VHH binders against L-malyl-CoA/beta-methylmalyl-CoA lyase (citE1). Designs and how they scored, part 31

Target 1, 346 residues: L-malyl-CoA/beta-methylmalyl-CoA lyase (citE1), of Haloarcula marismortui (q5v463)
Amino acid sequence: MTRLCRTFQTAPAAIPNDNSAKFLVSGLTSKGFQAPDWLVPDIEDGTAPSMKDEAVDNIIEHIPDHADDFAGDILPRVEWAYDDANARERGIEQVTRLAEAVGEELDGFVFPKVGRLDDVRDAAGVIADAERDAGLPEGTLEMAIILETAPGRSDLREICQYATDSRLSGLVFGPVDYTAELGGRTLDGERPRWDGLLEALSNETSAADIVAIGGPFDQLFHERAGVTYYNAEGYADQVAYEATIGIDGSWSLHPKQTEQANRIHMPTVEEMERDLHKIESFNEAKREGTGAVVVDGQMVDEATYKNFANTVKTVRAIDETHPAQTEAYYDDDLLARARDVELIFG
Short names: E, the ipSAE of ESMFold2; O, the ipSAE of ESMFold2 at other seeds; V2, 0.75 times the mean of E and O plus 0.25 times the DockQ between their complexes.

## First folded at step 16 (VHH)

Design u4 (from r5 with Y50W; framework vhh_7nfr_2; at its last look DockQ between E and O 0.89; V2 from the best seeds 0.76)
Fold by ESMFold2 at other seeds, look of step 16:
Order: C-alpha cells, then sequence, then structure tokens
Structure u4 (fold): chain B 346 residues (1-346), chain A 125 residues (1-125)
C-alpha cells in the first residue's frame, strides 16, 4: 500500500535568528492545506555547519510540544555522505541522540548523499542500532534517502529491491548535488528537471511499492522593478509534471509550496466523480452476476479498475490524515461516496 | 478565498496625514509577513514597508523612513500604514501585500504572493 506523501517539506531546524527554531515550529504548527504529509526537520543542508548541534537541540525541545497535534509524519534529515566519514559519524550521533530523546515522536529519518546499496544498508543499520538502544520496537523508525549521487543512481534498482523487505520507505531526488557530481552545467539559466531520472525513479519505486519524491524547486521568487513576487506558476509546473509521471510527492521549502503541492497531488473533483461512477457501476454489474463488465462503453478489467481504485485510496489516505483538507476540497456527498464505496480490486 | 482589502486613501494636502488599513481574510494572518507597496502613475511598483509576523520587526524604504509607520493587529487581522508629512511624491496607489521568507542555502529570501486591489492616495493642493 503506497504511503501518503504528497509533500516532503524540509524545515531548517536552526537558523541565524533570535528564534532559531522559527521555521521548525512553523512546520510543526501548520494548518489546513499548508500541513505537509511529511515534515522534515532539516539538520543537513537546511542548517548552517556552525548550528548543527543547536538544530538537534531544537528538535528535541520542540517536537514533544507539537507532535500530538501534527497529523503528518516527522522524519528529520541528518547528516550523511557515502564518501565522507566525518559526515557519517555526525549523522550517526544525530540519529542516536534523536532516537533516544524523541524517538517515540518521530516516524523515521532521511539520509542524504547515499552511495551504492551497501551504503544504504549501513544507514539502515544506524537506525536499527539507535532504535534498539532507545527501546523502540523493531521497525518503528523508517528511512528515506536522497538520491543525489552517481553511485546511488547506478544502484537505483538494487536499492529499491532492498526496500521491499526493509525500513526503506521512500526515495527523494536531490538535483543540486546530483548535477554537481556529474559535472553538469546550467546553460542559459534554465535548470533541467532531470526527466529521465524522475521517470526511472517513478518506475523503480513503484515496482517496490515505496514512495518517490521529486527534488526541490528553488526559483522561489521573481523580481520585477525592485519588487519580488512568489513564483507560484514555476512550482506548480514542476509539481504537475511530477504528478503526471507517477511521482508520489513533491519537495517543499515552505508551507506555501506545501499548499500548492498538496492540492495538485489531490485527485480533482472531476477525477473523483468519474472514477467513483466507474467503480460503483462495476460493483453493481458484478453483483448481478454478469460476465465481462462494460462501463460507459469501455471493457473494465482488473488493471483498469485498479486505476479507478487508486483515486479513491488516495483520497481516503488524505482524509484519514487531514480530514479538514478533504472536507474543504470535496462536497459532502462526493466525499461520503469515496469513504463508503467497496473496492473489490485493491 | 485569500483576500486583502485596503481602505483609507484619499486626497490630502502636502504635509497632511492618512491612515491606511488592510483587512485580511482566508488565511492565518499571524503566520505571514506583510508589506505595503505603492505604484505612482505611469511607474512600476515600489516597495514601501515591511512588518514581521509578530509585528516585532519593521523596515522602511528610505523615501518614507521617519514619516511612515507600519503596524499590525493579529487579533483583528488588519495591517496599517500611518502616513505623516505627506509629499507630492507619495501620490500613488498603495497595495497591501502578503509575503513570506525562506531560509535556503545560507540566505533569507523574501517575496510577496497575495495582493490587494489598492487604495488611491493623492497629495495635491
Amino acid sequence: as target 1 above (346 residues)
Amino acid sequence: QVQLQESGGGLVQPGGSLRLSCAASGFTFSQYEMSWVRQAPGEGREWVSWISESGGSTYYADSVKGRFTIARDNVKNTLYLLMDSLKSDDTAVYYCARGFTVYYRGTYRYGMDVWGQGTQVTVSS
């Protein structure tokens, strides 16, 4: 069953500000469509090197105050790099401290800059050791990784195969580090979306029944005549593309991006009406004992039915986690039908 | 449903004062930074002033510093601009704007995503 993650929102766990936890707390207290499915308190690239210890302290201080009211999952991003033993040692310490202090409130960890499969196994081992030492049931803390190295990309299939019976539940694309490692260039100011990588990511994670998440969109604002404007259209274009090729979720740098991505990854009212009608019609025809089922002039087989069912499953997952969002987006009748319809093929 | 509605503009003589208001609805007002931006006839928009989410910090363009005061009331979801010592150069449509800051790669980046309809301020004898 595909885990809900329309949005992967990184929030710096410490910033140079009188209130260094400002963005962490903002993420933890987000409401409505600004509430991410995954909140990622960010010790790694979101936090300056001199502030890593303060970032860990902020997570330990603030998570317990807010976790009960936060509907989504909380997965801190720790330091790690397949080719940097010091980064790995800092990451081990961060996982260990966080699991001991707030492991009951966390859902897992995000590891950046992973290498080949053996490095991914090493990262999973760090979580397993910390989980055991904190007295948590085996498998309580999940793992996501950032696919952003050439060795990681080379082992994408093997890493996803490993995920089928491990704590690894999601892969997230990191385009900046990936581009740098390949020696890529941004000619004419336009950055590529790495569409081939995204397609491969969607395919291999789907085969393993785990989450695929696209990379951040950092062209946050346009300037015109000294006034800066939020680049809503640019982010929406990236998220929409990710959704159309089967990427499950999008990276968000701020609750405003989270709101856009949450909405774009929701089935539209039209999709819901269409797919519910087809499911309801199929279910009635099958109850009447007819042979092959035709709905609206189209033969419906198990694979076609599952596409309709995926729409309902997605809405149900959102509704369970964020009922305020589904109640605001769909009318009461449509939502009730989505909640109640029988899914003969899952 | 996110809406910003300005009011309080009008015709004033040089040296006069006005108080602009901006009513906000459809979002959690206290989670957003707010700005005033103005547009003189035939000109592009010019940032005027900014206020933090709590109201604890403010910044002003040099052209208005010392004459204008930005304030907010997070209970009433209202942004204010008190304009004193008005000059002919202050003639413009004044817009209330919602914005936010992102800390990314070691820098703060700020921008505005929602705009009001504007209120006309005319400074003339």
Scores: ipSAE 0.704, ipTM 0.865, lowest interface PAE 1.1, mean pLDDT 91
Fold by ESMFold2, look of step 16:
Structure u4 (fold): chain B 346 residues (1-346), chain A 125 residues (1-125)
Amino acid sequence: as target 1 above (346 residues)
Amino acid sequence: QVQLQESGGGLVQPGGSLRLSCAASGFTFSQYEMSWVRQAPGEGREWVSWISESGGSTYYADSVKGRFTIARDNVKNTLYLLMDSLKSDDTAVYYCARGFTVYYRGTYRYGMDVWGQGTQVTVSS
């Protein structure tokens, strides 16, 4: 899986401020390592109830001014809830308005608070209707959902199976709403991390060849004696944990988190050198005559080779979208090798 | 490399004035909120003042309000603290700090992520 999704950055589409689009525009104009792979203009929980219409207006106003320079994907989060028909009605209108006004600049939509599979199918139908009404080719707009309800968790496998031949391309964990729906408790200031859910999410999305994205890290700051400090280490620890269990990307609430997660999700220089060496050595030995090769004391067959190839594919995906990031992170010779090496087993 | 460097501290008589400066480098200064924080001998840190990205909004701790003025020059990438009517209680190491605000679930949260090494202000006699 090489779909680029290291970061899922939500940006409130309207805030109570003279410049209500401040954070939306900040996301759209992000540079360098602060540029997310997925920018999520947030109409839902990121925007106050009284400002939902202004949020849609801000997206329509600002996307055309900035989308040409934005390298990642743009997927607004609309209103939705499996158990709230009014929220669904507002979400339908939001998808319809956005697809009509700026659908050519968008990559899809994010639906929160989905229920069982039938609710996910209904959300996909909303996108399909909006595509047709806007004159967009079928399948232009993809869908991601936030897994944050008991019914959604209960149908996780079925939802992922549905995704294999539909517009659903990613599942994102929402721990705050999930904990609240289950009646979970916060003891001693500790919300459950829900490791079992994250492991299941990684497993089922991998089985369906779609992406999994972890939940937000909202312990943004430490306070000591009335002074507040950014909690850089706490976020880094969560992102590293997500990467170790096979979660493909991390939720970001701010460009500072995006920068950290983008870097943590990149293959290290050491990993790149190791895996490139093994690919290059295998390719040379294969051209000489046999299918299985020992490189640096390790048997390299087709299955093992594909493991090394995944590192290169990941770097190529980042490089295609954000060449400034790869050029800053890797030296020129290493990057050139990653760009050029033949991947004879895919 | 992101850096903040304070200067302008020193020894001053009660009732006197000082101007602190903080030179910023390695980041786009005009995109960040800035604060001054101080630490008196034997005490914890105390927030002193804050200024928005543009300089259009400012806030002050009650202990310094009306006596201190925070300002910024986004062309020179410099933060200032103008301190008037200094008192012995103002004796501290003064730090400038870069910060930012997140709007999350209906609430603005502010915090600081980069700090200078500090400059000593001493008010005696």
Scores: ipSAE 0.728, ipTM 0.879, lowest interface PAE 1.1, mean pLDDT 91
ESMFold2 (binder alone), look of step 16: mean pLDDT 87; pTM 0.859

Design u5 (from r5, 17 letters changed; framework vhh_7d4b_2; at its last look DockQ between E and O 0.93; V2 from the best seeds 0.66)
Fold by ESMFold2 at other seeds, look of step 16:
Structure u5 (fold): chain B 346 residues (1-346), chain A 125 residues (1-125)
Amino acid sequence: as target 1 above (346 residues)
Amino acid sequence: QVQLVESGGGVVQPGRSLRLSCAASGFTFSQYEMGWYRQAPGKQRELVAYISESGGSTNYADSVKGRFTISRDNSKNTMYLQMNSLKPEDTAVYYCARGFTVYYRGTYRYGMDVWGQGTQVTVSS
């Protein structure tokens, strides 16, 4: 899997509706900025208990019809819980069925409610067994986990260290189950943001060079004068905070959220102009034998250059996967500069 | 750009009918739940009717049940409200609205995110 994951969009794989695959197909056919980097067909909390088998059937039916046109990664969320043997058995069956039927079209799986490191190793083993049984090359299917239990939080560092040489490529925060397990309570309908956990998550995943994803924003709507409105500003605030502390992406419950998060996680035109100018100026100074230069009142040296280079690398990663997005977001000249500029330090 | 444009409003006598249309553009119409709201002077907006993405599910305010019918034609990107047996209390500005629905942790949640400019309906003797 790549490190690009601005958006982790769960899509219920079956719902009580005359078209039970409605949200799954909507996700698979999404275009432009509403297309998530990671689409997560959701068998777990997004699908009612009585519909889990139908959810698996829907994924098998619809993935082959749409995967060729979907630019992002597809990672179903299966059932799992460190302390529930029945959930683990159902998850094993789900991974096995999906790997066999559509494993070549999938990029991996998401495991919820993981416990300590040993439980994470067990989940990885389930994927490894399913790969072998399906005849897939070793390492075809990656793993992401949802950090939402007290034992999981206790082992966060150890789990991230394990990720450096395993199929584990991403950690996602699950605040609803985490709050419940710690005995937390909502006040006035608001859930804690758990800023300290998010900062630790950013730190430990960065040390392991894997993806960190924030938790869902379920305060989706607010009511004014008897009418229910979408809470766009609340989601934007959470995504902006996640971006500023180095969380790589945000959880989305709907294409509207995906579009907001995709845009917020992209460098702005102003950031690109600024950082390109600083890189270009430094490159010219370096050719003249100078290791540092002052640009617009800021010292640019090798260390600060790497920060500016990260902006360009982010845009290049998006451009490689989603050229239509970068071409729509940046003007032609700015994008050409981002594509062409020499990054003498990484 | 996302746009909703209502038409078909006017002045009619009690007991007669009007048909409102809402033309949608700038988004994939078939992916969104749609609704009609109305607002009389000095009152809050209230739901009149809503319709699911496919048109297979509808819901109506009690005050209009049996008199109003919501429908949609996804091939024409248009929603309709047939208003029969109109009464003076139906006098209001009628708005079409785009909403979206999330199925999250076992429940449907919905809200409106785009509104039209409204069309006046006046029912007078």
Scores: ipSAE 0.565, ipTM 0.764, lowest interface PAE 1.4, mean pLDDT 89
Fold by ESMFold2, look of step 16:
Structure u5 (fold): chain B 346 residues (1-346), chain A 125 residues (1-125)
Amino acid sequence: as target 1 above (346 residues)
Amino acid sequence: QVQLVESGGGVVQPGRSLRLSCAASGFTFSQYEMGWYRQAPGKQRELVAYISESGGSTNYADSVKGRFTISRDNSKNTMYLQMNSLKPEDTAVYYCARGFTVYYRGTYRYGMDVWGQGTQVTVSS
């Protein structure tokens, strides 16, 4: 069962601005459909090299003020790179400082630019050491990684195998660094979509029952008639594609993207009505002692029932974390049915 | 329902002043940067001025710098454009717009996602 992560929203933890924590605080105070399932305070690529210490300071300062009211998970992205010992040292320091100062408010860490399995094990060890040093219970802090290197892609299966009994709970695609490492080109501003990687990511994370997250959509704006407009349709198309191929969630660079991805990753009203009807009909037939069940001209067996149940489980997970979202999206009757229906097969 | 409603447009003589207002509703006004755009007959829409969420940072098109002042009152959910020393070339439909900025990989990027209906400003004679 994959944990809830429709949205992976990175928020720069420090920017060159009078209010350097502007985007971090905006993420921590997000409401409604702009609230991500995972908020990722970003020390790494979202923060300039000269501001990394300020980024850590901002996270320590602002997390305690807002974490109680934030419904989702908070996983800072620290510095790391399989081929850069200095980046790893800075990442170790960042994890150590954050775990000590705010580890009880965090849910884990995101490690970028991971290499082969041994590098992933090293990153997990950094979290384990930080937990012990901070006096946190073992397993308090989870791990996600960004799959964005050739060695990481090469070990994808082994990394996902490792995840089945470790703190590694999610893999996220990083297309910018991946394209650069493979020597890919951005002809006319278009990067490759890397469909083969995305399919493999969906497959291997599903086998390990962990979260797969697509890469950022950084064609954020386009210009028409001299005015710069938000590219809402381009992002929606990428999110819909990711959902179609079994990617669990989408990377967001801003609350507007988060709102779109949250909605696209929710079961539609029509899907909910359809699947609830089939579950309710099956449950009634079982109570009446009826044998095989046919609903809408199809025989319902255990496997097809579980598909309908997955819809309800998804809505329940969203509802438990973000009841304001489900209450706004579904009418009261439909939501009550989703909350209450018995799931005989899961 | 997100809405932006402009007011304060009209017909004035050259050298006079007008103040435009943009009333915002349906969203947390203080969390968004805002801008004024204008579109003259036969021209493309262009940025006139924009203002940060707090009002602490502003920017102006060269053609209006020193004559126009953008401001906001977050307690009233309202943005303003004070237009002094008006000239015939300022004649246009003026639009209120909501925008936002993303900082990504060392670069600020911005764009608009909500527009008002516009208000006509005509500077004649």
Scores: ipSAE 0.578, ipTM 0.775, lowest interface PAE 1.4, mean pLDDT 90
ESMFold2 (binder alone), look of step 16: mean pLDDT 86; pTM 0.853

Design u6 (from r5 with Q31R; framework vhh_7nfr_2; at its last look DockQ between E and O 0.93; V2 from the best seeds 0.75)
Fold by ESMFold2 at other seeds, look of step 16:
Structure u6 (fold): chain B 346 residues (1-346), chain A 125 residues (1-125)
Amino acid sequence: as target 1 above (346 residues)
Amino acid sequence: QVQLQESGGGLVQPGGSLRLSCAASGFTFSRYEMSWVRQAPGEGREWVSYISESGGSTYYADSVKGRFTIARDNVKNTLYLLMDSLKSDDTAVYYCARGFTVYYRGTYRYGMDVWGQGTQVTVSS
């Protein structure tokens, strides 16, 4: 995958607290495995209606202080809704203000509650207008959308086709608003996982070579006799499932979830050893004039080599952005092999 | 490796005092909220006290208010529980716990993710 997004961490841009930017700054200053690939300062559902202006002000104030030291991408989530003209007007103003004030430090925007393709095109146009008004080069600011409406789901294929030659670089699943939009309900305390949607999302984004990101996991804690315990296993299970079906990244509500998702989305030491061995053996055989070779009973040819190369490319992408993570996760020898091996076929 | 180590427990008489300590390592201590939780013999765990990242906010269970004081030293990465006017009902294993808060859809949610091994406090004559 060309874009790294193991983690999509929303951080409320304003909260009812003496330090209203508390979670925004925590995200911007995150380190190690708590550093998300995408930080999403959240003006939308993460910020109360009465605090939207303060959320924008907080982003403008704090991004310049921290952006140079933040390794990942920063994409604020603005207000938007396909069926609410007032929400769209507020979103336009938010994009305009942010692009003008801190557009050089941002990587793009996240638009929630998009409708059919035309609504997605309108959102992209808002970014394009804001770039021009701010004097930014065309294409500086990317777009991600949250797939959480019936019209959006209905146009999923068309939206992904549009993404192939536009600023749209990622689709994120929003299960709470999607369930509400369809008139669905929670039974026995559990919201539908929407496996059919997740499969379709993985398929259509793969066809368009853009990222797919799963929805939030909000069963954060178990409570027993007044003591609350972090639900680490529940989140890990969801992230592992998402990785299994080809979802590129996971939504995180806190650096603790980010830490788990970052680790789960990394190739394991065993996968690395296996795939490096096959690459190295094939490279040796290729120098001897063979286009295919049997390694540990498996035929390795140019077609299958690319699967092993993808593992190395993934580790290299993480290593380039977050070397502290790869250095902590892999031993020095294994990481050096991943960094150095020649990828004859990619 | 994230680690919490309690110390300072022991046997005291009713009305006595103890100071518990909890040494933290392997994480940025000042970025986390902390709690004390206790477990009496044959009982479930009971939350005792909470302190915010900076130490600016503290909360106590009704059973210990006015008798216990939670504190932290972010330079030394240490959490404390000052226990005064101890009663036999305070006999328990005391755990320090690392926690965090999430603000999501208009509500604050707090919970604990890392626990120490505990220190025994016995109040008996």
Scores: ipSAE 0.730, ipTM 0.884, lowest interface PAE 1.1, mean pLDDT 91
Fold by ESMFold2, look of step 16:
Structure u6 (fold): chain B 346 residues (1-346), chain A 125 residues (1-125)
Amino acid sequence: as target 1 above (346 residues)
Amino acid sequence: QVQLQESGGGLVQPGGSLRLSCAASGFTFSRYEMSWVRQAPGEGREWVSYISESGGSTYYADSVKGRFTIARDNVKNTLYLLMDSLKSDDTAVYYCARGFTVYYRGTYRYGMDVWGQGTQVTVSS
């Protein structure tokens, strides 16, 4: 059962502003459907090079004030790069400082720009050393990585296989750095979506029972006659696509995106009613021993049934973690059916 | 649900003053940046003014600077636009808009996601 992460919200841990922790605190104090499942205080690309130490200081200062009230998980993104030893040294220091100061309040770390499997093992070793030095039980701090390099993509299968019995619990797609490293082009302001990578990511993380997370959507606003409008529909379209191909969660740059992604990663009432009806009808027909199973004029085989079952599995995962959300979103009868139905092929 | 409701528009002579209000509901008002945007007949929308969450930062379009004042009351969940020295080319529908800022790849990016229905301001003799 894959760990719940409908949303992976990065929040710059320091910005050039009188209140440099503004976006970090906004994430930590978010409520309802604007609260991400994973909050990622961002020391890396979200924070200017001159402010990395301030970013760490801000995390140490603000996490204790808010962690008990925050519903999701908190995993800072530290500096790292498979091809930059100085970045790795800064990342090691950041993990060490954070584990020592606030490791009891954190859930893990996110490592960007990982290389091949050995680089991923090295990153995991950094967390293990920091846990031990901070007096935390082994395995307290999880690891997620950002798949955004050619070597990382080349070792995707091996990295996911390693995850099956390690602290690695999630893989996140980073399209900006990936496109740049492969020499891809942004024609007419459009970056490739990398559908082949996303499919492979969904496949390999599913095989390892870990989280797959899509990349950020940075076409944030439309401009019309000098006025800028939030591009809600564009983000919704990307999140919906990710959900349909089995990506577990979406990258969010702001609580507004988080709310959209949290909701889209829940089946609609219409989808749940449809798929429950097909499952219930199939189960009844199969128990009565009829040879062919036809529901609503459609032959239903094991593969088709599993599509319907995925809907129920998604709702059950959210319900186990956030029953108040599922109870608010679905009516009582529909939710009870989702909780109770037998998943013969699931 | 999220709602913005403007009021206070009307007919005024050149040189006159008006105070627009925008009542906000369905969200935590103090956590959002706010703007006023106007649209003259047959024209596109034009940004007028911005105010930060706390009210500590304000900005104005050059066309209204020195004549208009944006303010907010986070206790009453209300945004204001005080308009002085009105001119005929200030005639427009004035919209209250909720916005937010993202810091991404070294750049602040601002945009608006919720709009009121507008209040008409007419400056004529």
Scores: ipSAE 0.740, ipTM 0.893, lowest interface PAE 1.0, mean pLDDT 91
ESMFold2 (binder alone), look of step 16: mean pLDDT 88; pTM 0.880
ESMFold2, look of step 17: ipSAE 0.711; ipTM 0.869
ESMFold2 (binder alone), look of step 17: mean pLDDT 88; pTM 0.875
ESMFold2 at other seeds, look of step 17: ipSAE 0.663; ipTM 0.831

## First folded at step 17 (VHH; framework vhh_7nfr_2)

Design v1 (from u6 with G26R R105K; at its last look DockQ between E and O 0.94; V2 from the best seeds 0.77)
Fold by ESMFold2 at other seeds, look of step 17:
Order: structure tokens, then sequence, then C-alpha cells
Structure v1 (fold): chain B 346 residues (1-346), chain A 125 residues (1-125)
């Protein structure tokens, strides 16, 4: 998968602070490995109920100042809930206002708490109406949804099938609300990780050629005797697991988490060297009239070549959006090989 | 690699003063909240003081309030702890720590992710 989404960073669009846009602006201006692939200005759970209008105002005010310099995608999370007409009404207003005011600067919207397929279709319709009303070309604004309800989980396959010819481009897991809706319990501070759901999410989104994004890791800190320590290892473990099972990106609550997830979702230097060597060897064998070679004890042919090509495609996607990251992560000659190698088969 | 280096510790008589410094490098210092944390012999770590990114907000543990002052210089990338009216129970290793705050589920959560090696402060007659 070549759609760049290593990180889904929610940033509260308004907080109770003298500078209510503090975290929104921090997300828009993050540099290096702290720059998220998807920034999600958060009107929903990240913003207090009394501050939702201020959150929209902050997005309208600050996006134009930073959008040209922001390399990733910007997709605000609006209010929505399949079972709450008032939440849906507020979400419709938020999408409408944002599309009109800053729709040319946005890449789409994130809808939380979606229900069955018909609710997802309704959300997509809200975006379509807002595009038309704002005079934006059809398809300008994508949609991602958060899978965090029992009805949504029940229709996961149908929702992903709908995505194949719609604006729906990504599904995000919301473990806190999902656990609560199923009546799950948090024992000893541990809620279920829902590994089976994550595996199903990876499978169904892959079948639809859209992206899957894991849920937030909110065990942010260990506390000992009144001193709090960042839980770097806990987040790294979750992100590594998500990457292992084919989840394309990870939810981040702060640029520190974004930095970890961006790095973990990159091919390592060793993986790049290995896969480039196999691609280059295959390309040379192909030019010499053979269709397969043995490289480092492994048969390489057209059927296996595509796995190595995915590594290069991933690096190229990162390089196109964040060349400073690839230039810092890989040495010059390795990166040049990744940029230049011919991908005969994808 | 993010780096914090404390200095300025030493031996001081009760009632004396010290200024601790913490040099920060390899990160954007002004984007991070900072704290001082201390560890007395045989004790766990104890949070001492906090300062916001700009220096506009400061907080102190009750045990040091009125006697210690935290400050920062975002041009020099340096954190300070000015310690007055020192007591024998202030004897500890003092650590500089980088932290950050997350607003999540309606609350601010703060924690520290980078630590210095510490500087020894000994208050003894």
Amino acid sequence: as target 1 above (346 residues)
Amino acid sequence: QVQLQESGGGLVQPGGSLRLSCAASRFTFSRYEMSWVRQAPGEGREWVSYISESGGSTYYADSVKGRFTIARDNVKNTLYLLMDSLKSDDTAVYYCARGFTVYYKGTYRYGMDVWGQGTQVTVSS
C-alpha cells in the first residue's frame, strides 16, 4: 500500500487555555519526524462541548496560514454518531462551514461513531453536498471513518466494499468507545486490545485497497511516587504490532508519538538494502533473458518481486511528501538507489 | 539524540543558595515544558518544579515553594533552578527533565520523556 498514512495525529482544535488553538497550531507546524502524514484537527472528543464553535473558528483561522507549508493531509474530525441526531446535525454544520471557508485547503473529513453502511453513505452524502455548496470539484474531499460501534463492526465488510467506488478512503479503529458499547470492562487499567478486530480491519481494508489505522494509545505515562514518565515502549509495542499485521498507520495523540510511529512504519535500512538488492538482481537477470535468479539463497521471480517493490514504493511515498525524513533516515547512496531503480513489476 | 546536561550542584551550608543549570540540545527547546525532579539518598524521585514552554506558567512542590525559582532562557536553550534558604532535607540529586502535555478525554496529562544525568546538591554543616 502506497497511500501515505503512517500517522493519524489528532490535535484538539480548541482547548481551555489562553491560546485555545495551541495544539492545532503545534500540529500544523511540526517539523521533521514529528510531522504527521495525516493531521486531524479534532472538533469531536478532543474539544470540550462548550468549545465546538471555537474549534471550527480556529481551524478556519489557522489552516490558511500553514496549509501551503504542511506536507501531509489535513482531515478534521467532526461530530457524528449513528444513534444521535443532534450529533449528526452538528457534524453537518461543521462540514458545511469548513468546506465553505477552507475546503480548498482540506483533504477530507473524519466521521466518528458511524453505524451500519447506510449511516456511512449518509456521512458521504454530507461531504458531497458540502462540496457542491462550496463550489469544490467533485471528489476534492475524502472521507475516513472511525470503526467504534457494534453496528459499524457488524457491517465492516459491506462498508469496505462500498469504499471501492466512493470517497471513503480509510477506516480507523476506536477502541475506547467500541469497548464501552460492547459492555467490555477495564480491569487493572487494561482494556482489551481487540487483536481479532485489528486483523479483520487489516483484511477487509486490504481487500478494498483502502487504508487501516489503529486506535489511540492512551497509556501515555507511567506514574511512580508522583513522578510521571512517558511510556515510549508501550506505544512502540502497539505500533510495531499494528505494522506487523498490516495496519497501515497508527493513531497519535502528540508529536512525540507521531515521531515514533513515523519511524516504526518506515522500512529499515536493512530491509531496504535487502529488497533493493533483490530487485536489482532480478532486473539484471530479466535483461539477460532469465526470469528468475537465486539471491542469498532465495529464488526471486516475478511472483516474489512485487513484495520487494512494495518496500520501495513505501519509501518513495514518504520521500515525495517528506524528503527531509528520507534524507535523514537513509544514506545518500541507498536513497538514490530507491529513487532510481526500475520497478518492472508492481 | 536529545540531550540534557545539568550543572551547578555542590556542597552548601544550611541557609545557603545555589543555581542549577541544564543545557538542552538536539531538540526545539522552546516547544517543550520542563521540570526539575530530585532524589534524596534512599528515597524515590520527587517532582520539584515545572515551567511552561514560554516560561509564563510555573509550579512548585509545596516543600520548595517560596524558596526555589524555576526559569528558562529559550535563546540559550537553558533551564535554571534558583535555590535559596537551603535545608538539609534538600540534599538530593537534581534532574532536569523534558516533558510534554496531552489534552485527552477532557483533561491535561503531563509527563517527562527525557532526563539528564543529575547534579548532586548537598546541604550540610
Scores: ipSAE 0.733, ipTM 0.888, lowest interface PAE 1.1, mean pLDDT 91
Fold by ESMFold2, look of step 17:
Structure v1 (fold): chain B 346 residues (1-346), chain A 125 residues (1-125)
Amino acid sequence: as target 1 above (346 residues)
Amino acid sequence: QVQLQESGGGLVQPGGSLRLSCAASRFTFSRYEMSWVRQAPGEGREWVSYISESGGSTYYADSVKGRFTIARDNVKNTLYLLMDSLKSDDTAVYYCARGFTVYYKGTYRYGMDVWGQGTQVTVSS
């Protein structure tokens, strides 16, 4: 998939601190493997209720100073809830203000707590109205939603079908609110991972060719004898699991998590060598007038070729956005092959 | 990849002073909070001191307040621990630790993710 989102990093847009924009600016100025593919300035759960207006002000103040140097996409998370008209009214105001003030620097918006398809259409309409009012070309601002309600889960297929012809480009899982809405329990600090939902999410978003993103990992630290340790392995395990089942990206609460997720979501050197070899062999056989080849015991036809091509497309997308990352991760010869190989299918 | 290397430990008499250094490399030092943590023989680790990214905020364990000073030099990428009025109870391996803070659900949470190999401080009569 050519839509790059290994990492969905929320950054509180305002916090109770002398520098209330500290985490927003940290995200905007991130470098190397700590740079998220999607930075999400967070007005919603990441910002206290009394600071929502300051959060919007911080985004307006700081985005223009940094957006040209930020390689990824910037999509603020606004307030919204399918069952709360006041939250929707605040979200509409937030989208409107942000599109007017910094819409040229933004790539879209994230809507939490969406309901059924009609609620998703309403959220898309809010963006469309804001584009028009700000004088932005239609379709400039994309939409991602957080799947975290029972009605949203019930309409998952319909929502993904809608995405095929709309600004909806990504679905994000929100396990905390989802568990709460279903009346689920957190026994001994253990919340269900909702593997069935994640599998359905991967399936339906793949069918619609949009991005699927896993939920946050908030077990950030272990305490041992009064000393607090970062839980690096716990996050890595969740990200690896998400990658295994075809989730495109992972939610990050901090640049440290972003670095881990960015690396885990990169094709490995072994995967690249394997898939490039099969593509190169097929291309050579095609130039000789045959439609399929057997490479290392595997028949390579158009469907199989597209799987190998996805690996190369992923690396190319990372390389175009973050060439320093691919140049650090792959040797020069392997990267040159990935850049140069002809993709005749896919 | 990320590297922390402590130095400056050694043997000192009670009432003496030492200056520990921690050289940081392979990451942007000024973007991280830093701590000193110590481990006495046969004991668990004990947090000693913390310093914010800019050096503007510092905190100390009660056992060292008024005697130890944490400092950092973001140009030289070096963390320091200035130890005065040393006591036998200060004998430990001292570790430099990189950490960070997350604001999540209305709460600041801090933890350490990278550790040095430690430097031995021995306070002996």
Scores: ipSAE 0.698, ipTM 0.869, lowest interface PAE 1.1, mean pLDDT 91
ESMFold2 (binder alone), look of step 17: mean pLDDT 87; pTM 0.869

